# VH-VL binders against q9lss7: the designs that were tried, part 14

Target 1, 226 residues: q9lss7
Amino acid sequence: MGNTSDDDKILSYEDVVLRRSDLDILNGPIFLNDRVIEFYLSFLSTVHSSTTISLIPPSIAFWISNCPDTEYLKDFMKPLNLRDKDLLILPVNDNSNVEVAEGGLHWSLLVYYKEANTFVHHDSYMGVNRWSAKQLFKAVSPFVSNGDASYKECTDTPQQKNGYDCGVFLLATARVICEWFSSGGMKNRDELWFANVKETVPDLVNHLREEILALIKKLMSESVSK

## First folded at step 1 (VH-VL)

Design s16 (framework fv_siltartoxatug)
Fold by ESMFold2-Fast, scan of step 1:
Structure s16 (fold): chain C 226 residues (1-226), chain A 118 residues (1-118), chain B 107 residues (1-107)
Amino acid sequence: as target 1 above (226 residues)
Amino acid sequence: QVQLQESGAGLVKPSETLSLTCGVAGGSFSDYYWSWIRQPPGKGLEWIGEISHSGSTNYNPSLKSRVTISVDTSKSQFSLKLSSVTAADTAVYYCARSFYGDSWFDPWGQGTLVTVSS
Amino acid sequence: DIQMTQSPSILSASVGDRVTITCRASQSISTWLAWYQQKPGKAPTLVIYDASSLESGVPSRFSGTESGTEFTLTISSLQPDDFATYYCQQYNSYSYTFGQGTKLEIK
């Protein structure tokens, strides 16, 4: 409490409203929150501008994974038009408590690629989100395939060496995969984007906080919003 | 249809290292985790650990200090080393396939009995 | 560490009987549970995965259900080939853990 200016709105981008405290998160070596993750996924969506890429907000992925009512889930999923998507990017959080939508201690990434009919899980702290990722896979799979999609762990995905960068690894990996897809993508169905992730993500995570912070400041300066 | 076969010494002396190899034939090696599971005579099943074709491992915490699982992708094989064995390590040792993220086991090797005896 | 508890430890039944074996998890594992059949001297074989999905090639008399942390394996009309030890296994989290087994014996 004691600092109300941390709640000040600083930028409205698409459906995301960033606050001053989100800049402090990016400037410091601390865990990324739902808003920062949603913001950057939304930004990647606009950069790549394909109608066949869908980057799902954290709150939406959480709701999909925790919906116990099949009919509600079907009604919710229908307008998302996921069957029309060639690449689906889904943030995974270890929070299974429906009472705390923005909880959890760990971020990871689940990716669906239609051409391979495969979900791939990228977890920068290997094994931590395996259960959560598979729950999300099971919930989403009926809406992107005929129930024949495969699930894979990317077992050689870059690993974090601290307790706070899991969200940065999520965003770096998502960016590399979107860039891979937009550049024409698949050469080998067994390798997918794995070489690109392995080669690019370790360096990218060292700079991504600074890049996102600079992006937000640029958008703030260019904004003529109300 | 993929087939797994365990091999290695059936008798190990106390304090030595138990070494087993699992050969995989007839299917894709890269899309799965490969596990070791043991069963002491007349008792239940205990998961030891798993490895991917790229060498990523997960171990049972109760055995982690003594267990090393390694992979030889060129031979489609993976191996178990269990150090500092005692009579409690006497068991049938199975290798088994588990799908990425779906850690039920199918198929299993036939199993190999390892006896720890002086 | 998730503990799996099976009951009963031994179940005596006759050919044609409907039998149910229970497995209870010490915490929520969703539907992340498999059932295995093991005959003397043989490796276990998969019967049910994801709590209720029947493995290809397994007879339709086998079925699985879940209710919270309680899971059941049912054989609707027991055949001679079904007498074996059955194990449940959770794959919700590391370490993967098995139940202690239920031995299905002929009466």
Scores: ipSAE 0.006, ipTM 0.466, lowest interface PAE 10.2, mean pLDDT 85

Design s2 (framework fv_siltartoxatug)
Fold by ESMFold2-Fast, scan of step 1:
Structure s2 (fold): chain C 226 residues (1-226), chain A 119 residues (1-119), chain B 107 residues (1-107)
Amino acid sequence: as target 1 above (226 residues)
Amino acid sequence: QVQLQESGAGLVKPSETLSLTCGVAGGSFSGYYWSWIRQPPGKGLEWIGEIYHSGSTNYNPSLKSRVTISVDTSKSQFSLKLSSVTAADTAVYYCARDRGYSYKLFDYWGQGTLVTVSS
Amino acid sequence: DIQMTQSPSILSASVGDRVTITCRASQSISSWLAWYQQKPGKAPTLVIYKASSLESGVPSRFSGTESGTEFTLTISSLQPDDFATYYCQQYNSYPYTFGQGTKLEIK
């Protein structure tokens, strides 16, 4: 598109505005930023358009985990209607510095499933985000349950083999869980989505960057088509 | 302005455990990995392992059976224990800030501390 | 493990020269390579990260390039302060591995 800079807006999708530099991130073996994570979670929300699934943007998850004022947090959380959700998808970032909006070194996924009253943490780099995930769990739990929800690490969740794909594993795992839920995957409540994640995520992560990039380019072309 | 400083015994007997601590000042300890790297006199650099501020570790497989890295977030420090040492473990030991999944890896280093393995 | 091989092991040069140091990875590491400078008795300091990105405070005469598994560190117009040992390091996969070092010395 002409002589545009890396920061030029390329796509407005729901509440997400992607920039040209985001395509470069997807093209390379590069750590995914907040915008790419938010974009794909927003897309999954559209695809799995159920009133009982909520996919929380990274900026919102960050604020929930780091809000120092409990009354302000209550006011913020109330309109999200989390008690009406059967499945809650939460991106976890290890950034705890409220002065830096898009900081952090590692992405992971926290999932709440109402039927089991359990939060499950999927960390593609064994144990790195355990503390951050548990902080987010503590902050969110009162708004989805009476504060009696269980917390569980998915100990056999697929593991990354490099230093930059944690966000890709987050998104792949979130997608598989949404697909599991939407397909009615209630046949074994004790097993949850674990078998689906273990079977599907390792292959999906090999293609997901290219798939998301292709999706963005398709949406860009559709934005000018009537 | 982040500063790292190694400390610990400079002399360790063969078969004993080498123990070092790295103190971090001038910046945030949380949110980073922290690494140990060593350099035998006159030789190159060897990565030993890393620890995330929450306690998650990754070790060099060549040293994994002998290495333990631990963290004390309340003191903004992390420590290295290397068991069953031999003369081959004589080296300058460095601690370094490790950005992990960032574009940068080791952006700040301690000054290094020489550990000699000798009877 | 990924082996990092540097060449040459020793490079003799004069002030004002353009020098190039090479580092080769035994397998693909994409662009996840850093260059460090180490002066005698001192800790290494970061010069280049992500194959070609210049670290803050490092003079613009330093540059890095990549071509497949081959990486170069170039110093245009060598200064007296640049005589040191240089190490490449891959951080694409565990364990992190370093090259054996290139000693840049006065001709």
Scores: ipSAE 0.000, ipTM 0.416, lowest interface PAE 17.1, mean pLDDT 85

Design s3 (framework fv_siltartoxatug)
Fold by ESMFold2-Fast, scan of step 1:
Structure s3 (fold): chain C 226 residues (1-226), chain A 119 residues (1-119), chain B 107 residues (1-107)
Amino acid sequence: as target 1 above (226 residues)
Amino acid sequence: QVQLQESGAGLVKPSETLSLTCGVAGGSFSGYYWSWIRQPPGKGLEWIGEIYHSGSTNYNPSLKSRVTISVDTSKSQFSLKLSSVTAADTAVYYCARGRLYSGSYFDYWGQGTLVTVSS
Amino acid sequence: DIQMTQSPSILSASVGDRVTITCRASQSISSWLAWYQQKPGKAPTLVIYKASSLESGVPSRFSGTESGTEFTLTISSLQPDDFATYYCQQYNSYPYTFGQGTKLEIK
């Protein structure tokens, strides 16, 4: 008798199951949750189908940062084949509470580019996730290099002007970097994606919520017809 | 070919503001960080700060309270202001183009301009 | 801040010599090191970036190596035009820092 349940499953896409409440999150000025972040990263993985690009789900990035057992972490990381990846996209969350996996108040993006042997952190609210990003960098670095990878803050990355769009900036930046990599990567001797991010992300974030919402509705329609 | 040229007053009195401008010609201004670097007479190089064509800046913490770097994209130029100068600020000031690769190294430099701080 | 220490401070050499100058970082900087050449009264010019990559237009006698936090610049057969002061610079972390310089002078 009517459907008002926020827990209703509306779409199964790859390994992520979206619920009705996720549409309300996208339609409002509301902090993006783990499911929406995971969904869009999974979608980008499908679009940029390459064995050398890996987009890590938020839950996996969280676990990597918070795993206290180094041997268990090694076993967990082996099937990810990170040494075979040229580009690694990692969502960062400021949640340090292992009892609440979907907690946290701020999203940012950590990117590893093998050719530069560098992790770059993109934080749309500059400085907030520095500690969390560095913890994730330290946890992941041994699996992509022998501890000699460098870490850099992208201090010129586009900045949010509200308290809720950090996840949108994460996704927009990840998309631009994947597009840059898929179009050939570095075209000058040492130029990374920073100019592309700076030029494209500010405009993209203005309509990315609407674009993702439309994508979900399209996929829902296609799954019903089957 | 990319060419950088510093300009501004060569003499500044103690406690006043040092002001320099760097003009960029012969290449794209966008997509690069543009830096100010100084060298006191007979000494080594010190990085002051950088600016992106969008206006975003990073400063050396040792100078951050006194430094402002600004950009004028319509003229392809960027400027340095260093307030409350003392004799320790006497140096040759260079502008330089930064290449991005986990930071900036500098592939093009201006010829440098000597700024003397004296009464 | 990351400290960059160069050795030697002064190196005397003859045309045709193989010379090596060293730069040591106080902490890991990966490969994010550049080398510059500066002649008296002139601006520095880029020689090497990313520890071992030769800048376009720089003679092939110049080369760079890295080993942990130790970096070297080698000139395999010294030419008259190579007598200058050389600076290393790390660009791994803000603020960017330079070594104190190595003056390469004629013997």
Scores: ipSAE 0.000, ipTM 0.420, lowest interface PAE 17.3, mean pLDDT 85

Design s4 (framework fv_siltartoxatug)
Fold by ESMFold2-Fast, scan of step 1:
Structure s4 (fold): chain C 226 residues (1-226), chain A 119 residues (1-119), chain B 107 residues (1-107)
Amino acid sequence: as target 1 above (226 residues)
Amino acid sequence: QVQLQESGAGLVKPSETLSLTCGVAGGSFSGYYWSWIRQPPGKGLEWIGEIYHSGSTNYNPSLKSRVTISVDTSKSQFSLKLSSVTAADTAVYYCARGYLRGSYYFDYWGQGTLVTVSS
Amino acid sequence: DIQMTQSPSILSASVGDRVTITCRASQSISSWLAWYQQKPGKAPTLVIYKASSLESGVPSRFSGTESGTEFTLTISSLQPDDFATYYCQQYNSYPYTFGQGTKLEIK
């Protein structure tokens, strides 16, 4: 690294290009942006390389939720092969302005589990993204399973105690759910992954920023050097 | 240009419910938290609680058992009800907008309305 | 709850003076602190957010700094319009809490 600029590209991982300013976001108590969310979801997709798990990028989830034309939505959804997925991880953002793709003030997580035919919303700031999650559920539901999926709020999901960690809770919860699924996790349809999330997420959020930052630095060091 | 304006009865009897409404004009109501903050005469500021346009609320634990905040998005307004009032609830009540960018601070305030609790 | 302690409670100064008001958090709040100015009979107005960011329309003579759990608001050259009560507020954790206020008065 020569001359530091906040716009400098520091890492290309899958379809995500991280910039110098993204390290500052992770190092500080700052709201996570679309790039950091997408990066870690992409990393989880690599770790949990099952063909039946899909982790949807924030930009794609935003477009799905805000697409006004049902025919264009159908064409867009087809290559995602959602009917072949047993687990869908979908980031939810409260941005409703179609002219500003990377807007919004709150992150939450929507998860679809085919075996239970249920969407579960995990919102670390209880109720804030309820409307946004419902809109995304309505848009996605026709393209999974039989289209008659249930929607549930996880009312016992771990809660943030500050205004900036919603994205961290999204990522921590997504990770725990992927780990649960990869471990062969379906033991109780009524309980799903809820006990795992409740037990693991509160501790994980205390150091997930540090962990992701270390991961990015490791990946940077593994890239081509001069 | 955002403007907030408090309204409601300025005199409430002990044991009754204090009821205030905040009207919001000149800007977007959606996407922000809307707070109630109070200030007893000659004292400092105390945060009461907040509401998002979806109806989600957070309350100060010291007041939670007595506070209800509600929202009417069609009128761009939100309201405070504080039950079982005593003389200690006499204060200027402000509504304010929480600007959420990372975490939030209050960038716009109403002018405040004095509520006196007296028989 | 996070306790915010302001000092001094009252500060007497003259026009043209450099004044500094301090706010201390009982635990780490990172940079999540705002400063408000309140004139008699008026609502508070935002001066500084995120510890050191100047709110739009606020004169450049106002500045904020942070050092651990200690935060300062500095007015480099005091003007008549600056005599008011100043409050700090943490927004790192619920419930949001304010300092007790510092009254800046004419010497």
Scores: ipSAE 0.006, ipTM 0.481, lowest interface PAE 12.4, mean pLDDT 85

Design s5 (framework fv_siltartoxatug)
Fold by ESMFold2-Fast, scan of step 1:
Structure s5 (fold): chain C 226 residues (1-226), chain A 120 residues (1-120), chain B 107 residues (1-107)
Amino acid sequence: as target 1 above (226 residues)
Amino acid sequence: QVQLQESGAGLVKPSETLSLTCGVAGGSFSGYYWSWIRQPPGKGLEWIGEIYHSGSTNYNPSLKSRVTISVDTSKSQFSLKLSSVTAADTAVYYCARVSRYGSGSLFDYWGQGTLVTVSS
Amino acid sequence: DIQMTQSPSILSASVGDRVTITCRASQSISSWLAWYQQKPGKAPTLVIYKASSLESGVPSRFSGTESGTEFTLTISSLQPDDFATYYCQQYNSYPYTFGQGTKLEIK
């Protein structure tokens, strides 16, 4: 009984430590924070057990995009082994202030698919993060494709109808793309995962917060009893 | 249909701050970036910056140190402050809606423009 | 910054003429180019977006084409209302940049 502090740690999963305030965020209708984004991307990484899929944490994507020293960036990138990856999932945030942790107001998704040598940007709010996505693309491209990769926007990607679900759309789209990849799903390089995203994401976003909440509660229970 | 209208002082002294407001009517304010563009007399167009209804901004790097754009979503308004003005800042100032047309960003509705003269 | 260069700077033409204005980007901008029309004392108005897409309400005599970093605006049969200054604008990357303008005037 009693009141639980919003700062209480509730679950340690891989490299993510979730707090009780993160459950309040998921209960909605609230903008998803870096920890919730990182948690679910980490979970997708464990579900899709391929060494050639890399789902980059938000803090790492932010660092890559904003690193001022090109030599330090090269040293940082080397152990990530990005050239060995067939699929890269990269969260994009519009925060450019390196001194403010968990800043920014909009989430979107940047995806690299090696077989097509293309980065695709999925933005659920009218391309708001196009500049930030393109900066991340420019920073990552030399470590994946020798700088000759293409960049494109998914112009018909599902669109949010509120001011707080951009992170949910990021996670739903990332999940669908991982499922497409794991199913062996390239039928046409021009089509990629676009039909799957258009068909599945609009429905998935209606219950993804609830699914993630249930997942966290299940993992909390399992961490006690094993 | 969307209508934009600039307002603010038409005369600003050198070294002072230029301040303009854009009122938006006739359509949704939320879900769009809103932009400032200027045009010195007899010259071309220069983009100043944009703001999303949530307060997120993008500024032209050449003006970033002097520019602040702010938003008041409850009044469907956004504002421009340009500090330390000189005669080179004399221009017609336009506000405009930024439409994404899928993944593209362009200016589909413009205000009528307001002339700001920097003079002592 | 991406530099946008228009040619010609001034184009003299007669009603009924076919006119073409060119815009060149200093680097790849894909199809992220718009064309605006500005009449004296008025705000610019959107004519073409995404290089070749006609804005709603704009006459079908206006068309745009794309070839690499070169873009054209064509008016197939010039009307009196078409005499104006035309600007291209790239919106591929920040900062958004405009061409210097092409003034279309009566011959």
Scores: ipSAE 0.000, ipTM 0.416, lowest interface PAE 16.3, mean pLDDT 84

Design s6 (framework fv_siltartoxatug)
Fold by ESMFold2-Fast, scan of step 1:
Formats: C-alpha cells, sequence, structure tokens
Structure s6 (fold): chain C 226 residues (1-226), chain A 119 residues (1-119), chain B 107 residues (1-107)
C-alpha cells in the first residue's frame, strides 16, 4: 500500500512540477530525467534573472530541433525573444523518436554566446550527441544570428566516467557558464568559459546531485512554512 | 487537487461550429499539454488534439481540417472549435492534462460534456 | 496510424478472481502505453503508464506487463469497484490511439 506515492507532486517551482520519484533519481546512480534537468535550469534562470541569459527547457529545445516548418517554428520562437539574449543555454537529448518529446539516453549542452557569435557543444561522452547538437544549432541559428554563427565542439570538456551522469555534467557546465557570464567574462571572446568549465566542473559533478536534492528539500520546507 | 471542467453549448446544428472551453483550477496551467478527447455514445475514445500553454498545437490528422485548439493562459483555459459538424460528431467531449515530456499520458480528465448534433 | 486491438471485448469475472486484459499494437510502440479505467457515466482515469508503472493512488492489485507489441493489464484479486471498461492507449506516435475497450462485467 502506498506504492503509488512515487508520483505524488512534491514541489511546484516556476513552470516545473516535481514528483517524489525525482528525489529517488537524484539520490541514486540513475540518469537524470527531463523534470530534474528542467527544474535546475529554471532555478539557474531565477538566480540570473537580472541578466540577458536565456535557459531553454528540454522540451522546448526538442521542439525547436524537430520542427521542419520554418513559419510554425518562427511563431513558436517569437515570445522567447532570443535576439535580446547574450547567452543561450540549450539542453541536447539524443531522442530518436521525432513524434514524442520524451525519450533518449544521453544529455549534453549547447551554448550560444552572442558576442562571439558562436555555438559551443559540451558533451561529457565525447561524440555521442554531435549530430543532435548540430541539428539544434541549425534550427536555432536563424533566430539569434543571420546564419553566420559558427559551431564548435569543446574537445577538452570534462568527461563522465560512468553511464548515468550525463545530465549532471549538463547542469554543472550550464551553471559554470552562467556564473562566468555574470562575473563579466564577456570581453575575452577567444578564451570564453573553457578554463572555468575545465577547472570547476570535475569537482562540482561529485556533489551536484546532493546539492540539488538539498535545494529541493529546502524549497519544499519553505512552501510548507507558508 | 487539479480540476478540469468543460463548458459550452450541448446542442449544435449540422454544418455549424462546435465550440467548447475547458477551465483548469487547483494547479499550474503552464508547463503542461492540454488535450481534447471525445467518445460517441456507446463507443470508444478518440484523441482530437493538444495544445501547450505557449500555443503550440498537434491535431489528429483525421480531424485537422476542421479543428482549432486555442489557449488563454491568463484565464487558465483552452478551447476547441470543430467546424462543419455532422451527426457523427455527437459525442461526450473530454479535456485532459498531458505531461510536458509525455503529452499522451492523461493524468487528469474533466467530467465530460455531451454535445449532440441535431437539426 | 497505429492500431490498438484489445481482447477480450467482454470479460465476465467474480470478486476475488485474477483477470488479465490484453492489448496489441500494430507496430512497435516501445513501452509508451497507458491503461485507463472508465466507469459508466464517468471520465476515464489513468491506471498504468509506460506499460508497467502504477499511477499514484491506484491499488497495488493492478499491474501491467509488456512483451514486444503485446501488453497486459492484470488485476490480481478483483474487487467490486473494479468492474468497468478498460482502455489501452499508445502515446509513442501521433495521433494517439486507443484500443476499442474491454468491458469487465460481474459473472
Amino acid sequence: as target 1 above (226 residues)
Amino acid sequence: QVQLQESGAGLVKPSETLSLTCGVAGGSFSGYYWSWIRQPPGKGLEWIGEIYHSGSTNYNPSLKSRVTISVDTSKSQFSLKLSSVTAADTAVYYCARGLKYSSGRFDYWGQGTLVTVSS
Amino acid sequence: DIQMTQSPSILSASVGDRVTITCRASQSISSWLAWYQQKPGKAPTLVIYKASSLESGVPSRFSGTESGTEFTLTISSLQPDDFATYYCQQYNSYPYTFGQGTKLEIK
């Protein structure tokens, strides 16, 4: 009895509703699901709300990548106001089923930096999401630049040592890049955030699951105290 | 605690447009897909289409030429218009919630509203 | 469109019985299948999602299994409240499609 409590709503944060099973995912050596990734990207969006950073939810990134109709996509993209953003954070998923927005086995990160007019792909399992990232780049590029943006793989980005931490590396890398941008790193186009990612992400991934879990529990506690 | 409620005219004349609205209360409207599903009396279920709170839609191809789904996020509601109705469109119409990454998993349903197409 | 075929169309059973309802997809849908319960005059309610995951608030006597394109819903010890029509639904591909339903009747 009570076995169904794993799907009970535990926290509503911005546009994300977390369920009890999401705590088990964070507590275990298990792939991060779309909800946990969206939650933490939404949290980073709140932390950096006074900046020109846009963090795109996983489902929106998937829709952008899989929409072949440019007019329909244009209407969808309009309210996102991406041309007003200086840094764009996009989760990449290797979902092979174009008719379903959920699925896939690997997470990676695509980042657009306006001052450098460059998309950079960070993949903690080098090469796995290269095609998916490039498809997302091609779909997004017209809405942030006039088709002259460059695409780069970050070839020395931190690499995972297990089969399940790709989402953790995505979130750690996104956080470091947002912090880099907010600290005023904008004037050094050729150095970008690469040194910060290389130096900070390997340590951060060792405790980010625990940190996110603690954050969720804190937010749950604050909602009860109301 | 999430509640969905259909509303609209229960009788529509042949060739006219069927119009229904679904109001959502008790939970977040944003971050979910919102679907219309119908059931003719004594028959099974047919998915009509869905809308995300941003306005993005997916329609059943068999109905696409006649269906429009729209959203009003400020009122936490979404609506169905089905044009050129016939007696075959007589059904109980349900609204339902789908999860962001799994829009066909309908975890909450409205009570349903019967729409009869008759002269 | 993916066709969902349920069997049997009608199942007669007694309280305490173990009952199994089957659903077959015309092509692969992976595990993207849900089961709904519908009582007369009421909206359907979600019972099982992703082929074998039990929805919150649903009794543990309900379970789902998958084998290729064949899916089953099992009620291990039938209760009076379980007499209803059950529908399977694939949500792997648009348009989402339902089976024709299985009516579980009291014997």
Scores: ipSAE 0.000, ipTM 0.412, lowest interface PAE 18.6, mean pLDDT 85

Design s7 (framework fv_siltartoxatug)
Fold by ESMFold2-Fast, scan of step 1:
Structure s7 (fold): chain C 226 residues (1-226), chain A 121 residues (1-121), chain B 107 residues (1-107)
Amino acid sequence: as target 1 above (226 residues)
Amino acid sequence: QVQLQESGAGLVKPSETLSLTCGVAGGSFSGYYWSWIRQPPGKGLEWIGEIYHSGSTNYNPSLKSRVTISVDTSKSQFSLKLSSVTAADTAVYYCARGPTYRGYSYGFDYWGQGTLVTVSS
Amino acid sequence: DIQMTQSPSILSASVGDRVTITCRASQSISSWLAWYQQKPGKAPTLVIYKASSLESGVPSRFSGTESGTEFTLTISSLQPDDFATYYCQQYNSYPYTFGQGTKLEIK
């Protein structure tokens, strides 16, 4: 059981409605839920709105990976216009139970970079989401490439040292990759964003929860201002 | 409700491999980390390592060169192999669930009864 | 590795007493600390998780507190079934580490 105040809506941002309980998740060393992941990916989408970056919400990524009807999936994918995007950011969750949309235990990040025609998987607990990431890759690949896209694990991606920060690593890595892309990057297929991720993510994860919490409080304050 | 049960050889010769299996019943196997913990007679507890149902592992660095944990999700089982054993490896070995589920902290909330493994010639 | 130091090693008490045992972490572990009770010949059982959360089925006389890197387990009115060895354990960082144990015995 919960109490009613934990379900109180505190902020409406784009398609995301955050609740009071989401602040407790950010304040604690607790697994990030779908709403917090979606909120920050949506915020990054706003920051990079002038680019050809698409950041896919967790619920959409889950549906794509678990859709049982291939023809319905094709109809669903068409309006997303993924072929017009140069960079796709896709959250991966190990939830395989279609009856529980916001389930799962582990977050990781799948990134598609059009110029390299490659999907790269960043998993802060190496190997946990390998199967789930490959399933999402297989489902998305036909809609962004001619079936010839490559899949790679980033074997030296920063690793978590606890059981609950996988979502924080997902968000930190996504942010660094978006910043790399929008800054013009090297666009060297062999180097990609790997050096930026390796250099920046370990420091960023130490304060990202506090940064996101501060952002939410600022947006809540601004929602009452003209 | 959830029950864990260790099985395997109780006596192992020095230099050989210790092998144990933990069977899980009465609850969901998938979605949890599963751990091995040991306790030498009259001493405290030492964490050996953990495995997720996907096969991903973390090991105690003090044992990493000798330890392998594996999982069989179809049987709801996970297993420990510890190579090159010595008398220092004599302990009661426990399997346990946890300490994390969906990122929430539950500690080790269910334990097996423990099995004594003696290393002697 | 994070070292967990418990005090006292042995605590003698009588039924009805209020007892407190302490555990100190060598570095920050946030609230990722559990307390276990182990009776002779038995597996440990979880009492407190996340520093202060009472495990389901555990009597309300058990409580946990945290202050920085110092953690306490308190039993407000000791019962005969409470005489056991108690272990703290951090699960913030790999490898997970346990305290050396506190044996609570009859005075």
Scores: ipSAE 0.000, ipTM 0.478, lowest interface PAE 13.3, mean pLDDT 86

Design s8 (framework fv_siltartoxatug)
Fold by ESMFold2-Fast, scan of step 1:
Structure s8 (fold): chain C 226 residues (1-226), chain A 119 residues (1-119), chain B 107 residues (1-107)
Amino acid sequence: as target 1 above (226 residues)
Amino acid sequence: QVQLQESGAGLVKPSETLSLTCGVAGGSFSGYYWSWIRQPPGKGLEWIGEIYHSGSTNYNPSLKSRVTISVDTSKSQFSLKLSSVTAADTAVYYCARHYRLSGGWFDPWGQGTLVTVSS
Amino acid sequence: DIQMTQSPSILSASVGDRVTITCRASQSISSWLAWYQQKPGKAPTLVIYKASSLESGVPSRFSGTESGTEFTLTISSLQPDDFATYYCQQYNSYPYTFGQGTKLEIK
């Protein structure tokens, strides 16, 4: 410990640099920060790299939702090639202040499924992020549809019982939806992934923090052996 | 450096309960999933189920009505109970470690223990 | 359940040969596939994980590829120690399922 600080770099994974303080967040009953959310979404992106799934980093989703210049947004969105994607995973944060990095008090998940031309919002604290999710929907919709996409709240999505696990529910739900899509998704076509989320997420959230922590430690050990 | 070792009765009578324990040494028990996998003589591999150190379990649906996996974190071990056994349950039983998402691949494996179901 | 089908079931080859074993998933499993080597009387050992990642300590003559639902394990120059049964395993969905095995034997 003597030469280690909380800001010490512990792992570089894709475009994410994790710090020692991020492990403390995972070990505690603490709100997940942007780096942990981005890390795990990036990991899921790597796992599903051979699919038409796009998992958008929190910083990108935030910028899309808060960009004041429509033409600048168009130039930014074009290289993301979102029209080539069949499933979009978008983290939602209630931070609307572009001057404050990593602000906000609540995480939720917005998902776009091309085949249904529908955005579905999963909010583990029902109603808190409805406005923020609709703003992100409005900003993204022109780049994946002709402005005719539907928006739906998943009214029976698993609910958190504490004040700090919203990010864990976001990640658990995103993982289940990616697994549903990669397994063909056809069995749940009329009800999308809703049954899978209801059945799997409540159990998964009980140990996802520990699983992500173990994943980070495994990746750290693998980078040293390289 | 982590090593797994299966232990338990090698002979079980039909209709009784098969009971095995896996001891984990040489590394952390927490933060991993721990699985049971079996292999009937001369046949392929079948996943039985998994447990997280918190006690959360997932079982193969084909065995779910008969299988219970439990954990004892203080002893760094986990156990398998398979009820109502028949001759079809004769197999080498392995315990193994994995991460569910980062690597639902199994590494390391125990050496395996043969369980014979016979009167 | 996701069915994993290996081909061939038995492969006869000589030392120095390039051999390829195939595994096909009944539905998409992304890259969530591992390959194991099992010698008679021993536990399986990990060879490849995440379809193409070589396990530490495994010789570089082993490699894995993926194309949709089809996965291959290739040994570029077969050595005597490589004669064994090989299993693929998907970990995309519960329950985890294994292929039936490919026995690699001396020609």
Scores: ipSAE 0.000, ipTM 0.417, lowest interface PAE 16.2, mean pLDDT 85

